VH-VL binders against NAD kinase (nadK). Designs and how they scored, part 8

Target 1, 268 residues: NAD kinase (nadK), of Syntrophomonas wolfei subsp. wolfei (q0aze0)
Amino acid sequence: MKIILVNNRFKENTEKKAQEIAGQLSALNVEVIIDNGLDEPYAGTVDFIMVLGGDGTMLRAARRYGQRAIPVLGVNMGTVGFLSNIEINELAEYLPLILREEYSLEARMMLEVAVFQQQSLLTRVFCLNELLLRSNSPRMLSFALEISGQKLEPYRGDGLIVSTTTGSTAYSLSAGGPIADPQLDAFIVTPVASHIINKRPLVVSPEREISLHLLEEREAIIGIDGQIKMDFGAENRVLIKRAPHPLLMVNLKAKPFFTSIDRSLQRQ
Key: E = the ipSAE of ESMFold2; O = the ipSAE of OpenDDE; V2 = 0.75 times the mean of E and O plus 0.25 times the DockQ between their complexes.

## First folded at step 13 (VH-VL; framework fv_ragifilimab)

Design m1 (from k1 with heavy chain Y55W, light chain W56D; at its last look DockQ between E and O 0.01; V2 from the best seeds 0.00; counts 0 for: pae E 15.6 > 2, placed apart)
Fold by OpenDDE, look of step 13:
Formats: structure tokens, C-alpha cells, sequence
Structure m1 (fold): chain C 268 residues (1-268), chain A 121 residues (1-121), chain B 113 residues (1-113)
């Protein structure tokens, strides 16, 4: 068995724990790769990904490895979030199941975000939560939203969020988006401080494509999962699709989503 | 100072079982792996297996996989090795040994005093 | 299984002289990605358990005299005692921890000439 341990290099405790776990797994003849985000993603084949930390670390892991159809386990290390399945102190208890591959998987839809300059592809990224288009100034943006070729009325506001159902409990929620069942595949399109008061969030089929571009010569920013920032101008367009592969989240411990929402939200 | 203290010498008949204990003191028992190694009279060392007390996970030499059972009682910092269906060639001094690990497991830095197990008709 | 072979089986060296023990593995015990050879040396005196001397082929265990040294890489390793002392009379064992099962050499008995 070969495992990637993903930790947060900015959290020293996760680094230490990753090293410790790596040693223990190695002692059991498990091959271990530690990914603290400093180096490029490991390109070799692996059987399991263990994420040590919080939601942010999971989001990074998802972007780095999610398209590879590898089981990913979130191990919480004292943070609040929705993406961890077990606590670090529970790892020993569930380790036998992990090593025997006796666990269930939950498929979570990811976004494929492509940013273009004119007709040229600048970058493509997969993400678990959301894409954010936001003004880089106090002034409102004017931008066009197109869904499956259907051009909506121009948006005016601070920005727009396109989120997965997983991301519905992230920034989209703060912007007034609906909470979605993570077992449902859908886009959630949430306006950010729209000039039109009645501009409502949209729930969009994962089979559709979403396009965004600015209608004015202004600078904006594209944000991915709150971690990646990219300048976005009038010459740029963004295309959002369902990622070809879902993130395979390991389910070792039952976590009822709807009954735990209030508890989780209160902790934030 | 960290020490491993093993149970006393055993004399067994062929076909019987023996269970050797190894008690740790002076350190964090669960933070290290425990090895079991034996040495027949006048012979070299033979690796039996390893157990990670913290996880209760063990790995055995295939030679002993069907006969050896390693366990731990963390509450009393004690490791156990049971060997069943004893044969005369199982006569040996059995050692427990602690090993440290970080990125990978190192050598065995603390050893028990050994337990002589004699198998004879 | 990786087979460890020591040479010689027994060695007699005069006090103050250099003692050299060799250990050969049937396959490489070098993890190139980590740049480490997973090879240990133990000293065992009569009636006592083995004592760790060297790990990672060349790293001296804390408390071990610096007259002991380990060298080699891949499949060929050497334990050297630069100046043999009376208390160095013992059986020495090499051991690989590259893979399971862990395996030992047959041991080398070092005596004073």
C-alpha cells in the first residue's frame, strides 16, 4: 500500500504529525509520501490520500489529486469544517480498516475551471468548493453570465460565486446561497452583493456549462476555493464545467450532514 | 532510563504454547514500535515480528505468521508474544526490543534481557 | 527475503589494531530517494542482548565510542573498529531494515589475538 499524507506546511503541528504517522506507517511496510504543499504534487500511483488538517488542506489536496480517482480521507486536527471525516485521535482506531481497504466512498462533484485570454487557454484547475469572481475595487462589476448558451441579463454587483454542492456551506452560504445536499450534483450560482436586490441564487444542472466575462474595461479577480487568486480582465473569460472525475471522499465514520449543519455552523 | 523487562525462563513440551511478556518502563511505551527477535543457542538473530502499540497493528515474519501472536496492553506498558505448537527448534532466547521511528524506522535501541524458552520432550 | 552474509565468521585481532567486519546483502538496502542505507550493526556480549552500534549504515548510536564506524552502500557494508579494546570482544551482527522480514547476518565473533 502507498499513501500520500497531505498536511499544511504553515501548521507546524500537522507537519510533525505527518512525520510521525509516516514513520509509523513505514514501520508497517506502507510506502508513504508526505505532501506539505511545498513541492509539486506526487506524480506516481498511490492507493490512499490522508489529509491532516482542516477544510483548507482538504481543498488543496482536492485540487492537487482529486482528478486521479484516489480515496481521500480528511483527518481533522482541531479545526472546524465540513470536509474531515475523523479526528486525529481516532486515526489509530480506524487504521486497520484503512489498511484493509474496508471503507465506503462518497463521490463529491468538483468544478473544472478554465480561464481564457481571448481564445487561448491560460489555466485550468479543478476545485471542490467554488469559483469566485469579484471586483478588485470598491466599484461594482458588470459581467455577463451565460448558462448553456443562454445569456442572462447582465449582472451588476461585487461579484459572483459558482459553487458545488460541497461548497454550498462555504463562501456561497455567506453570500446568501442555499445549503445543498452534498450527495446532489449541481452548480450553485450565488450573486455577491448584487445591485438587483431580487437577484436570486440559481441551482443549475451539472450537465450545463457556465461562462463568465466582464462587460467593462475593469480589473477583477478570480478566486478558487479562497486559496488561489488570479487577475481577471475584460480580455478574459472563464468557463466552468463539472469536473470529469469526482473527489472520492473516504467515509469511515458516519456524519449525518443535515443534523450536523447547525453544530458545524455554530462553530464557525 | 528506559528499560524492557521480560518474563522468566520457560520450559515447554512439544505442541504446547508459550507467552512471553515484555514490560516497558521509564518512557512512552506507545510512542515506539516493539520488535520480537529470537536467538537459538550458538546461532544468529531471527526476526519474529513488529507491533505498533499505539495502533495495535502487527506484522509478522511469514515463518511465524501462523504460530506467533503479538499483543500489547498499553495500560501497563506491556507487550506479549505468544508462540504456539512449539517444536524443539523453537528453543531459543526470545528478545523484545524497542525501535524509534521518524521518517522511517531505525534500529532497535532498547532490548529486554531475553527469555529462554526450552522445548523438550 | 533479503539474505545478509557476514565475513568472516570469526576474527582475531590484536589489541590496538584495526578490526574489520563485512556484511553483504543479497539486494540493495539503499533507498535512493532518501539517500539512506537501511543497515544496522549490533554488538552482543555473552549472556547479554544485542546493543545497537550503528544505524543507517554509518550513523553512530549515541553513547557508542567513536572508534566504531560504519561504511558502505547498496549491498556491501563494513563495520570498523579503529583500535580494538578489550571490551570490544563480542559477536557483531548486521541487520537490514529495508524490507520485511527484517533479517540479520549470521554474526561475527571478534576475539583478541
Amino acid sequence: as target 1 above (268 residues)
Amino acid sequence: QVQLVQSGAEVKKPGASVKVSCKGSGGTFSSYAMYWVRQAPGQGLEWIGIIIPEWGRATYNQKFKDRATMTVDKSISTAYMELSRLRSDDTAVYYCARGSYRDYYYGMDVWGQGTLVTVSS
Amino acid sequence: DIVMTQSPDSLAVSLGERATINCKSSQSVLYSSRNKNYLTWYQQKPGQPPKLLIYDASTLESGVPDRFSGSGSGTDFTLTISSLQAEDVAVYHCQQYYSYPRTFGQGTKLEIK
Scores: ipSAE 0.022, ipTM 0.579, lowest interface PAE 5.8, mean pLDDT 91
Fold by ESMFold2, look of step 13:
Structure m1 (fold): chain C 268 residues (1-268), chain A 121 residues (1-121), chain B 113 residues (1-113)
Amino acid sequence: as target 1 above (268 residues)
Amino acid sequence: QVQLVQSGAEVKKPGASVKVSCKGSGGTFSSYAMYWVRQAPGQGLEWIGIIIPEWGRATYNQKFKDRATMTVDKSISTAYMELSRLRSDDTAVYYCARGSYRDYYYGMDVWGQGTLVTVSS
Amino acid sequence: DIVMTQSPDSLAVSLGERATINCKSSQSVLYSSRNKNYLTWYQQKPGQPPKLLIYDASTLESGVPDRFSGSGSGTDFTLTISSLQAEDVAVYHCQQYYSYPRTFGQGTKLEIK
């Protein structure tokens, strides 16, 4: 069996714990690759991914590995979030189940984001929570949203969020979007400080294709999961689709979304 | 109530490919794993692989990995298995079957009727 | 791969008598943390697909007559038909689902003596 351990190299406890877990797994004849974020993603085949840390570390793992259809387990190391399944002090209890593949999987929709300059593809990335288009100056943006070729009335304001249901509890929530059940597949389109009267959040079929571009020259950025930022100008366009594969999140113990939602939000 | 209906018999020449379909009805197609198993004439059962329709994940018996491709079209509740570079010893009845992948304790509880694939010059 | 070996290859038993079929795995299929043996028995009548009889080594599938029973643990398993009926004439297969690839025994043909 081959496992990737994903940690955050800027958190010393995750680095040390990753080495300890790798030793334990090696003693059980399991091959372990550690991904601390410094190097390129491991390119070879693996059976399982274990994420040591909070939601931010899971977001990076999802971007790196989410399209590979590999089970991904979130292991919380202190901060409460939405994407971990077990606590670090429970890992020994669940390790035999992991090795025997005795767990269920929960699929979480991801976004496929393609950014163009004129007609040329600049980059294609995947994200678990959201794409943010926002102004990078005191001036507001004027921008166009198209959904499956249907042009909406122009937007004016600070920006727009296109979120998955998993991302509904992140920036989209702060901008006035709804909390969504992460088992639903949908886009949630949430305006940020819109100056166009009655631009409300939209919940959109995952089968749609979403396009954004600026209508006036402005300094803007595209943000991905709050962790990647790219300059965005009038020569750019972004296309957003449902990613080909969902993130396959491992479920070893019950993590009730609805009964824990207030506690999880308070500890963000 | 739950049924798996497979495509009809095929006769192929060595070197060709065959694609067998398996359509599910009378239940939630995506709630279960789909298995492919074959049985050569007068022989035992041989596991080809498993595909999980809900997530599209497939795992193959290494014997077939270079020649077999399993896919699912959820919109029509149909699984497919394609076997390429056919040889005479690929002559067999090919079965699809369903089972629980979430519990690991259930066997293959519903089987298709089988599809005879004959490979001869 | 886990090799599953059945014995005998063929068995003839008089109506109403006990039939016993053995299955041995090349390694343990017991998941000790849950005390479950990942071993399944199938019945296959001529010209038909296999039918699930028993899973987890000893648990009868719904609708299977109680004259069928499974026993054993680890590497050694037994299918027993306590009083053979005419409709029980078939080939019986054991299968492990402990690891990939899933593997079957070679089959045991059960006939009426």
Scores: ipSAE 0.000, ipTM 0.402, lowest interface PAE 15.6, mean pLDDT 85
ESMFold2 (binder alone), look of step 13: mean pLDDT 90; pTM 0.929

Design m2 (from j2 with heavy chain Y104W M108F, light chain W56Y; at its last look DockQ between E and O 0.01; V2 from the best seeds 0.00; counts 0 for: pae E 19.1 > 2, placed apart)
Fold by OpenDDE, look of step 13:
Structure m2 (fold): chain C 268 residues (1-268), chain A 121 residues (1-121), chain B 113 residues (1-113)
Amino acid sequence: as target 1 above (268 residues)
Amino acid sequence: QVQLVQSGAEVKKPGASVKVSCKGSGGTFSSYAMYWVRQAPGQGLEWIGIIIPEFGRATYNQKFKDRATMTVDKSISTAYMELSRLRSDDTAVYYCARGSYRDWYYGFDVWGQGTLVTVSS
Amino acid sequence: DIVMTQSPDSLAVSLGERATINCKSSQSVLYSSRNKNYLTWYQQKPGQPPKLLIYYASTRESGVPDRFSGSGSGTDFTLTISSLQAEDVAVYHCQQYYSYPYTFGQGTKLEIK
């Protein structure tokens, strides 16, 4: 068995824990790769990914490895979030199950985000939570939203969020988006401070494509999962699709989503 | 100070079995992996296997997989290595050694004093 | 299995002089993602178990004199004693713990000339 341990290099406790776990796994004749974000994603084949930390670390792991259809386990290290399945102190208990591959998987839809400069592809990324279009000034943006070739009325406001159902409990929620069942595949399109006060979020089929572009010469930014930022202008276009592969999240411990929402939201 | 104390020398006939013990003191026994290594007279070291007391799981060198059995009794901080179907080339000093989870990659930092096992007709 | 080969098999060095022992692995023992070589050096005196000297190819174990140093990467490693002392007479072993089964060199006997 070969396992990637994903941790956060900026969190020393996760580094230390990763090394300890790596030692334990190695003692059990498990090959271990540690990914703290410093290096490029490991290119070799692996059987299991263990994420040590919080939701942010999971999002990074998802972007780096999600397209490979590898089981990913979130191990919480003291942070509040939605993406961890077990606590670090529970790992020893569940380690035998991991080694025997006795766990269930939950498929989570990811976004495929393509950013263009005119007709040229600048970048393509997969992400678990959302794409954010936001103004880089105090001025409102004017932008066009197209869904499967259907042009909606122009949007005016601070920005727009296109989120997965997983991401519904992230920034989209703060912007007034609905909470979605993570077992459901859908896009959630949530306006950010729209000039139209009653402009409602949209729940869109995962089979559709979403396009965004600015209608005026203003500076904006594109954000991915709150971790990647890039400049976005009038010559840029964004195309959003369902990623071809879902993230396979490991379920070692039953965590009822709807019960956990109240607890998690109360802690924020 | 952490120490590993092994059982005394053994003399066995070919075909017999031998069981060597290794008792730990001065630390948390379950926090370490236990390795077994042997050294034939005038020869180098040979890795036999590893056992993780906390998990009770052992991994063996394929050379010994069918003949070696590693066990632990956590209640008395003791590891055991049994080797069956002994032959003359099994004559060696057998060592237990530990490696911690935290410093797993630091090598074997504590060793037992060794147990001489002699196999002769 | 990774084969470890030491050279020379035996070495005689005068007191105060430099002693050099080489160890070669049949494949790399470098974990690139960690930038660490999983190579250990042991010192073994007659009638005693091995004693840990160097780990990660170049890191001295606590209590080991400064005259001992390890170097190398990948497949070629060297243990150096900068100024040989009388108490340094022993057999020295290299070991890889990169992958199972862990394997040792054949050992190098170091004596005083």
Scores: ipSAE 0.006, ipTM 0.488, lowest interface PAE 10.2, mean pLDDT 90
Fold by ESMFold2, look of step 13:
Structure m2 (fold): chain C 268 residues (1-268), chain A 121 residues (1-121), chain B 113 residues (1-113)
Amino acid sequence: as target 1 above (268 residues)
Amino acid sequence: QVQLVQSGAEVKKPGASVKVSCKGSGGTFSSYAMYWVRQAPGQGLEWIGIIIPEFGRATYNQKFKDRATMTVDKSISTAYMELSRLRSDDTAVYYCARGSYRDWYYGFDVWGQGTLVTVSS
Amino acid sequence: DIVMTQSPDSLAVSLGERATINCKSSQSVLYSSRNKNYLTWYQQKPGQPPKLLIYYASTRESGVPDRFSGSGSGTDFTLTISSLQAEDVAVYHCQQYYSYPYTFGQGTKLEIK
C-alpha cells in the first residue's frame, strides 16, 4: 500500500507529526510519500491520501490530487474546519479500517478553471472552494459574465466569486452568498461589492459553463482557493466548468455539516 | 499512444478552397488545444491559428483571418481547417498539432504527418 | 507581432562536439507573474513534422536526451547540444507562445562536419 501524507510545512507541529505517522506506517510496510508543499505532486500510483491539518491543507491536496480518484482523508490537528473527518488522536483507532479500505466516500464537486490569453490556454487548474476575480487596484472592474453562452448585463464592482457548494462557507459567504449543502452540485456566483443593485448571487446548474472577461483595461487577479494568484487583464478570459472528477473524501466518522456551520459562525 | 492523422495531399486551382482534416487517437481529444501550422517548400513554419476543442473557440493569425475556418467535431475526435480563395503562395505542407494545456505547460507535443496542398493552374 | 530570429541559418559541427543555436525575440516572452519564458524549441528531420524538445525555454520534454539543453530569458535564448550525435542532424526551430500570433524562428540547419 502506498499513501501520500500531506502536511503544512509552515506549521511545525504538523511536520513533526507527519514524520511520526510516516514512521508508524513504514513499520507496517506501508510506503509513504510526504507532501509538505516543497516538491512537485507525486505522479505515481497511490492508494490513499491523508491530509494532516486544516481546510487550507485540504485545499492544496484537492488541487494537487483531486482529479485522480484517490480517497482523501482529512485529519484534524486541533483547528476547527469543514473538511476534516477524524481527529488526530483517533487515527490509531481508524488506521486498521484505512489499511483494509473499509470506509465510505463522499463526493465533493470541484471546479475546472481554464485561463486564456487571447485564445491561448495559459493554464488549467482545479479547485475545491472558489475562483475569485478581483481588482488589483483601487479602481472598480467592469466585466462580462456569460453562462452557457448567455451574456448577462455587464458587472461593475470589486469582482466576482464562482464557488462550489463546498466553497459556499468560504469567501463567497463573506461576500453575501448563501450557505449551500456540500452534498449538492452547483455553482454559486457571488458579486463582490457590486455597484449594480440588480446583481444578486446566483445558484447555477453544474452543467453550465461560466465565462468571465474584462470590458475595460484594468489590472485584475484571478485567485484560486485563496492560495494561488494569477494576473488577469483585458486580453484574458477564464472558463469555469464542473471538473471531470469530484474530490473523493473519506468518511470514517459521521460529521454533521449543519452543526459545523453553527460552531464556525459563532467563532467568526 | 497519441496520434494525429491528417487527410491526404490535395491539388487545387487558384481561387478554390481546401479543407484538411486531422483525426486524433490514443488519448482524450478534447483535453488539448489544437493548432494549425504550415510550411511552404524550403521555408519556415507559420502559425495559422488555434482551436480549443473543449470550448469550440477558434482564434486565427490575422494574416489568415479572412480566409481560414477551423472547426472541430468532438464526437469523432476530428479537427478541420478550411482555407478559401487559394493563391499560389498557399502551396505548403499543412500540419495540425496539439498542445498539452493540462495543468500549466504549452508546446506542440504531438504533430500530424502533414498534408501537402499544391495550388497551381 | 513578435519576430523570432535564429542564428546561424546553418551550422556544421563535428561528432561529439558542442552545437549552439541562438534565438532572439523582438519583444520579451517572459510572463513575469508566472516567471516563465514562453519559448519552445523543436527538432525537424527531413520529411517529418517538428518534434518538441524544450518548453519554457529550459524545460526538457519527456524522452529528450540530456545532451539537449535550453537557456536564456526575456529576448535571448540558446539551444545547446553538448555532444553531437549522428541522429541530431535536423533543422531546429524556436517558437514563442507568449502572444498571438505565435511565431517561429526561420530555422537553423544542423549538419555533421
Scores: ipSAE 0.000, ipTM 0.396, lowest interface PAE 19.1, mean pLDDT 85
ESMFold2 (binder alone), look of step 13: mean pLDDT 90; pTM 0.935

## First folded at step 15 (VH-VL; framework fv_ixekizumab)

Design n1 (at its last look DockQ between E and O 0.01; V2 from the best seeds 0.00; counts 0 for: pae E 17.6 > 2, placed apart)
Fold by ESMFold2, look of step 15:
Structure n1 (fold): chain C 268 residues (1-268), chain A 123 residues (1-123), chain B 112 residues (1-112)
Amino acid sequence: as target 1 above (268 residues)
Amino acid sequence: QVQLVQSGAEVKKPGSSVKVSCKASGGTFRSYAIHWVRQAPGQGLEWMGVIIPIYGTADYNQRFKGRVTITADESTSTAYMELSSLRSEDTAVYYCARGSYEDWDSYYGMDVWGQGTLVTVSS
Amino acid sequence: DIVMTQTPLSLSVTPGQPASISCRSSQSLLDSDGKTYLHWYLQKPGQSPQLLIYEVSNRFSGVPDRFSGSGSGTDFTLKISRVEAEDVGVYYCMQSIQLPYTFGQGTKLEIK
């Protein structure tokens, strides 16, 4: 059995804990690969992914490994978020269940994002929460949104968020989007400070293809899960689809979404 | 009606830092740019930088070479400007101002200004 | 940085007479969206600056009709058709086409 441990190299206690856990697993003849963010993603076959940290570390793991249909467990190390399942002090209790594969999986939709320069594919990335298009200056953007070949009236404002339902409690919420049940598959399209007041948030079928491009020259950026930023100009467009595979989140311990909303959002 | 209310006057020694606050009320904080502009006694206006709170990023006038840090706290609707390594020529009134629009495709720069904060740098 | 140059730097005007202030930019303030990002501010004695004219010629809300702006490209003019005592202060032009935003040196208007 081969497991990836994902941690955050900038938080020293996660590094020490990752090494401790790797030792425990090695003593059980489990091969462990540590991904602290320094190297390219591990390319070999892996049975399980364990994320040590908060939602940000989970987002990186999802981006790196989410399309490989590998179970991913979030282990909380202090800061409660939406994407952890168990606490670090509970890991020893649950480890036998992990090794015997005695857990359920919850599928979470991901986005596939393709950025073009004119007609050439520049990059393709996957994300769990959202794509953000935003101005990189105090001036507003003018941009076009197309949904499965249907052109909407032009947008004018600071930008636009295209999120998953999992991402509905992240940047989309701050921009006025709805909280969505993460068990639903959908796009949530949330305008950011729209000049045009008839531009309401949209909930869109996951079978649709979403396209964005600027209608005038402006400094803009595309943000992915709040962790990847790339320049975006009038020569670019982005296409957004449901990713081929969902993130498979391990459920060892019930975590009621609806009764926990206010507690989980108090940090915002 | 949007109002910007700044923190009070400060007297500082050379080499120290100052942090000026700018609290927004009566409007939407997260979506509009908040600019900082200073004015030395008897001098003109000098733009220092800007933050757009929902994006969390700031842009700076290069003239200050990393001495200025602009931040925003959405939970309190407050922007901050911190100027470090103070010199006597940093004595000025520091203003915050909102960038905004009013007509269907108009962009009109800085339409709402705070009252100003006098910072005096003296040995 | 875009340099903004105002002339004159000082004006003394008899009440009821016209006044004119020139502003020149070191590069065009016309953007690809067809708008020109040149604005005028008035700072009355002891007050914060206030927006007077935006995008060359549009009067901001509450600004009297005696104020008008004109110009294009790199050359702009603020005119006051009949100067009144309340118009005393320092007038600034400002560009917002690119960062850093820059102001002219200011034109001090006084009543004689």
Scores: ipSAE 0.000, ipTM 0.389, lowest interface PAE 17.6, mean pLDDT 84
Fold by OpenDDE, look of step 15:
Structure n1 (fold): chain C 268 residues (1-268), chain A 123 residues (1-123), chain B 112 residues (1-112)
Amino acid sequence: as target 1 above (268 residues)
Amino acid sequence: QVQLVQSGAEVKKPGSSVKVSCKASGGTFRSYAIHWVRQAPGQGLEWMGVIIPIYGTADYNQRFKGRVTITADESTSTAYMELSSLRSEDTAVYYCARGSYEDWDSYYGMDVWGQGTLVTVSS
Amino acid sequence: DIVMTQTPLSLSVTPGQPASISCRSSQSLLDSDGKTYLHWYLQKPGQSPQLLIYEVSNRFSGVPDRFSGSGSGTDFTLKISRVEAEDVGVYYCMQSIQLPYTFGQGTKLEIK
């Protein structure tokens, strides 16, 4: 068995723990790779991904490795979030199950985000939470939203969020989006400070495609999971669709989503 | 070390079907793709299809016109290739091979191969 | 389908001498991420194919350093700096950028 440990290089405690865990696993004849902020994702084959940290680390791991059908376990290290399954102090208890591959998987839909310059693809990213289009100035954006070829009335506001159901408890929530069951596959399209006060979030079928482009010569920003950003202008368009692969999240311990919402949100 | 062990040689009549198994041992099964490649006597290698067991999804070489079915059982770490409507031209050694993959559209090389299964189709 | 063309189809080499095999693809094997999906396999007599080189130039584990791969786009080369008796077999290039995977015709390497 080969396991990759993904930690946050900016959190020393996660790095230290990764080294400790690596030592323990090595003693059990498990090959271990540590991704402590590698420049590039590890290209070799792995059987299991263990994410040490919080939701941010999980999001990064999902972007880096989610396109591969590899079980991903979130191990919380003292943070509050929605994406970890067990606590670090529980790892020893569940390690035998991990090594025997005795766990269930929960498939979480990811976004495929493609950014174009005219007809040329600039970048393609898979992400777990959301795509954000936002103004890079104090002025509102005017942008076009198209869903499966259906052109909606132009949007005017600070921006727009296209989120997975997993991401519904992230930035989308802060922008007034609904909380969605993570077992449901759907897009959540949430306006950010729309000029139209009554502009409501949309829940869209994962079978549809969403496109965005600016209707004016303005500068905007595309944000991915709050960690990656890129400039977005009038010559750009973004296409969002369901990723062809879900993130395979490991369920070792039952974690009741709906009963933990209040607790998690209050601590954020 | 990881090994792929295939089922034994088969002799079949034209029009019948054959199902070859490929069992993985010495490692994990879930995070890899299993490819099927055949080789007719004295000929080169021909890719037949691939399955990602953890998803249960398979892709096929359209040249086989739907005669190939690839399945996998995670509980036994075994992949299967079934070829129907057998013809004499299907006489070949059939290999399973393990490979890594990036996503649904991008696969990598095959780093572990089974020992091969000879399937002979004759009247 | 992507057509893979190998040259030569047969090669007889004196032990200790170098060998070179070419593989050409009908279209580029380079993706947008900068990865090139060209691999080399060796099938020794009576054995299953084995991976030699992956992604143009990366030697697989256990492969001697006398093996090297190079190339880009549509033209690729496998080189053996000093051919040994154990190198006898059929070499195949393969593309994996597009389904279906396709192999070259194979190059049979023999010892003089």
Scores: ipSAE 0.016, ipTM 0.506, lowest interface PAE 7.2, mean pLDDT 90
ESMFold2 (binder alone), look of step 15: mean pLDDT 90; pTM 0.933

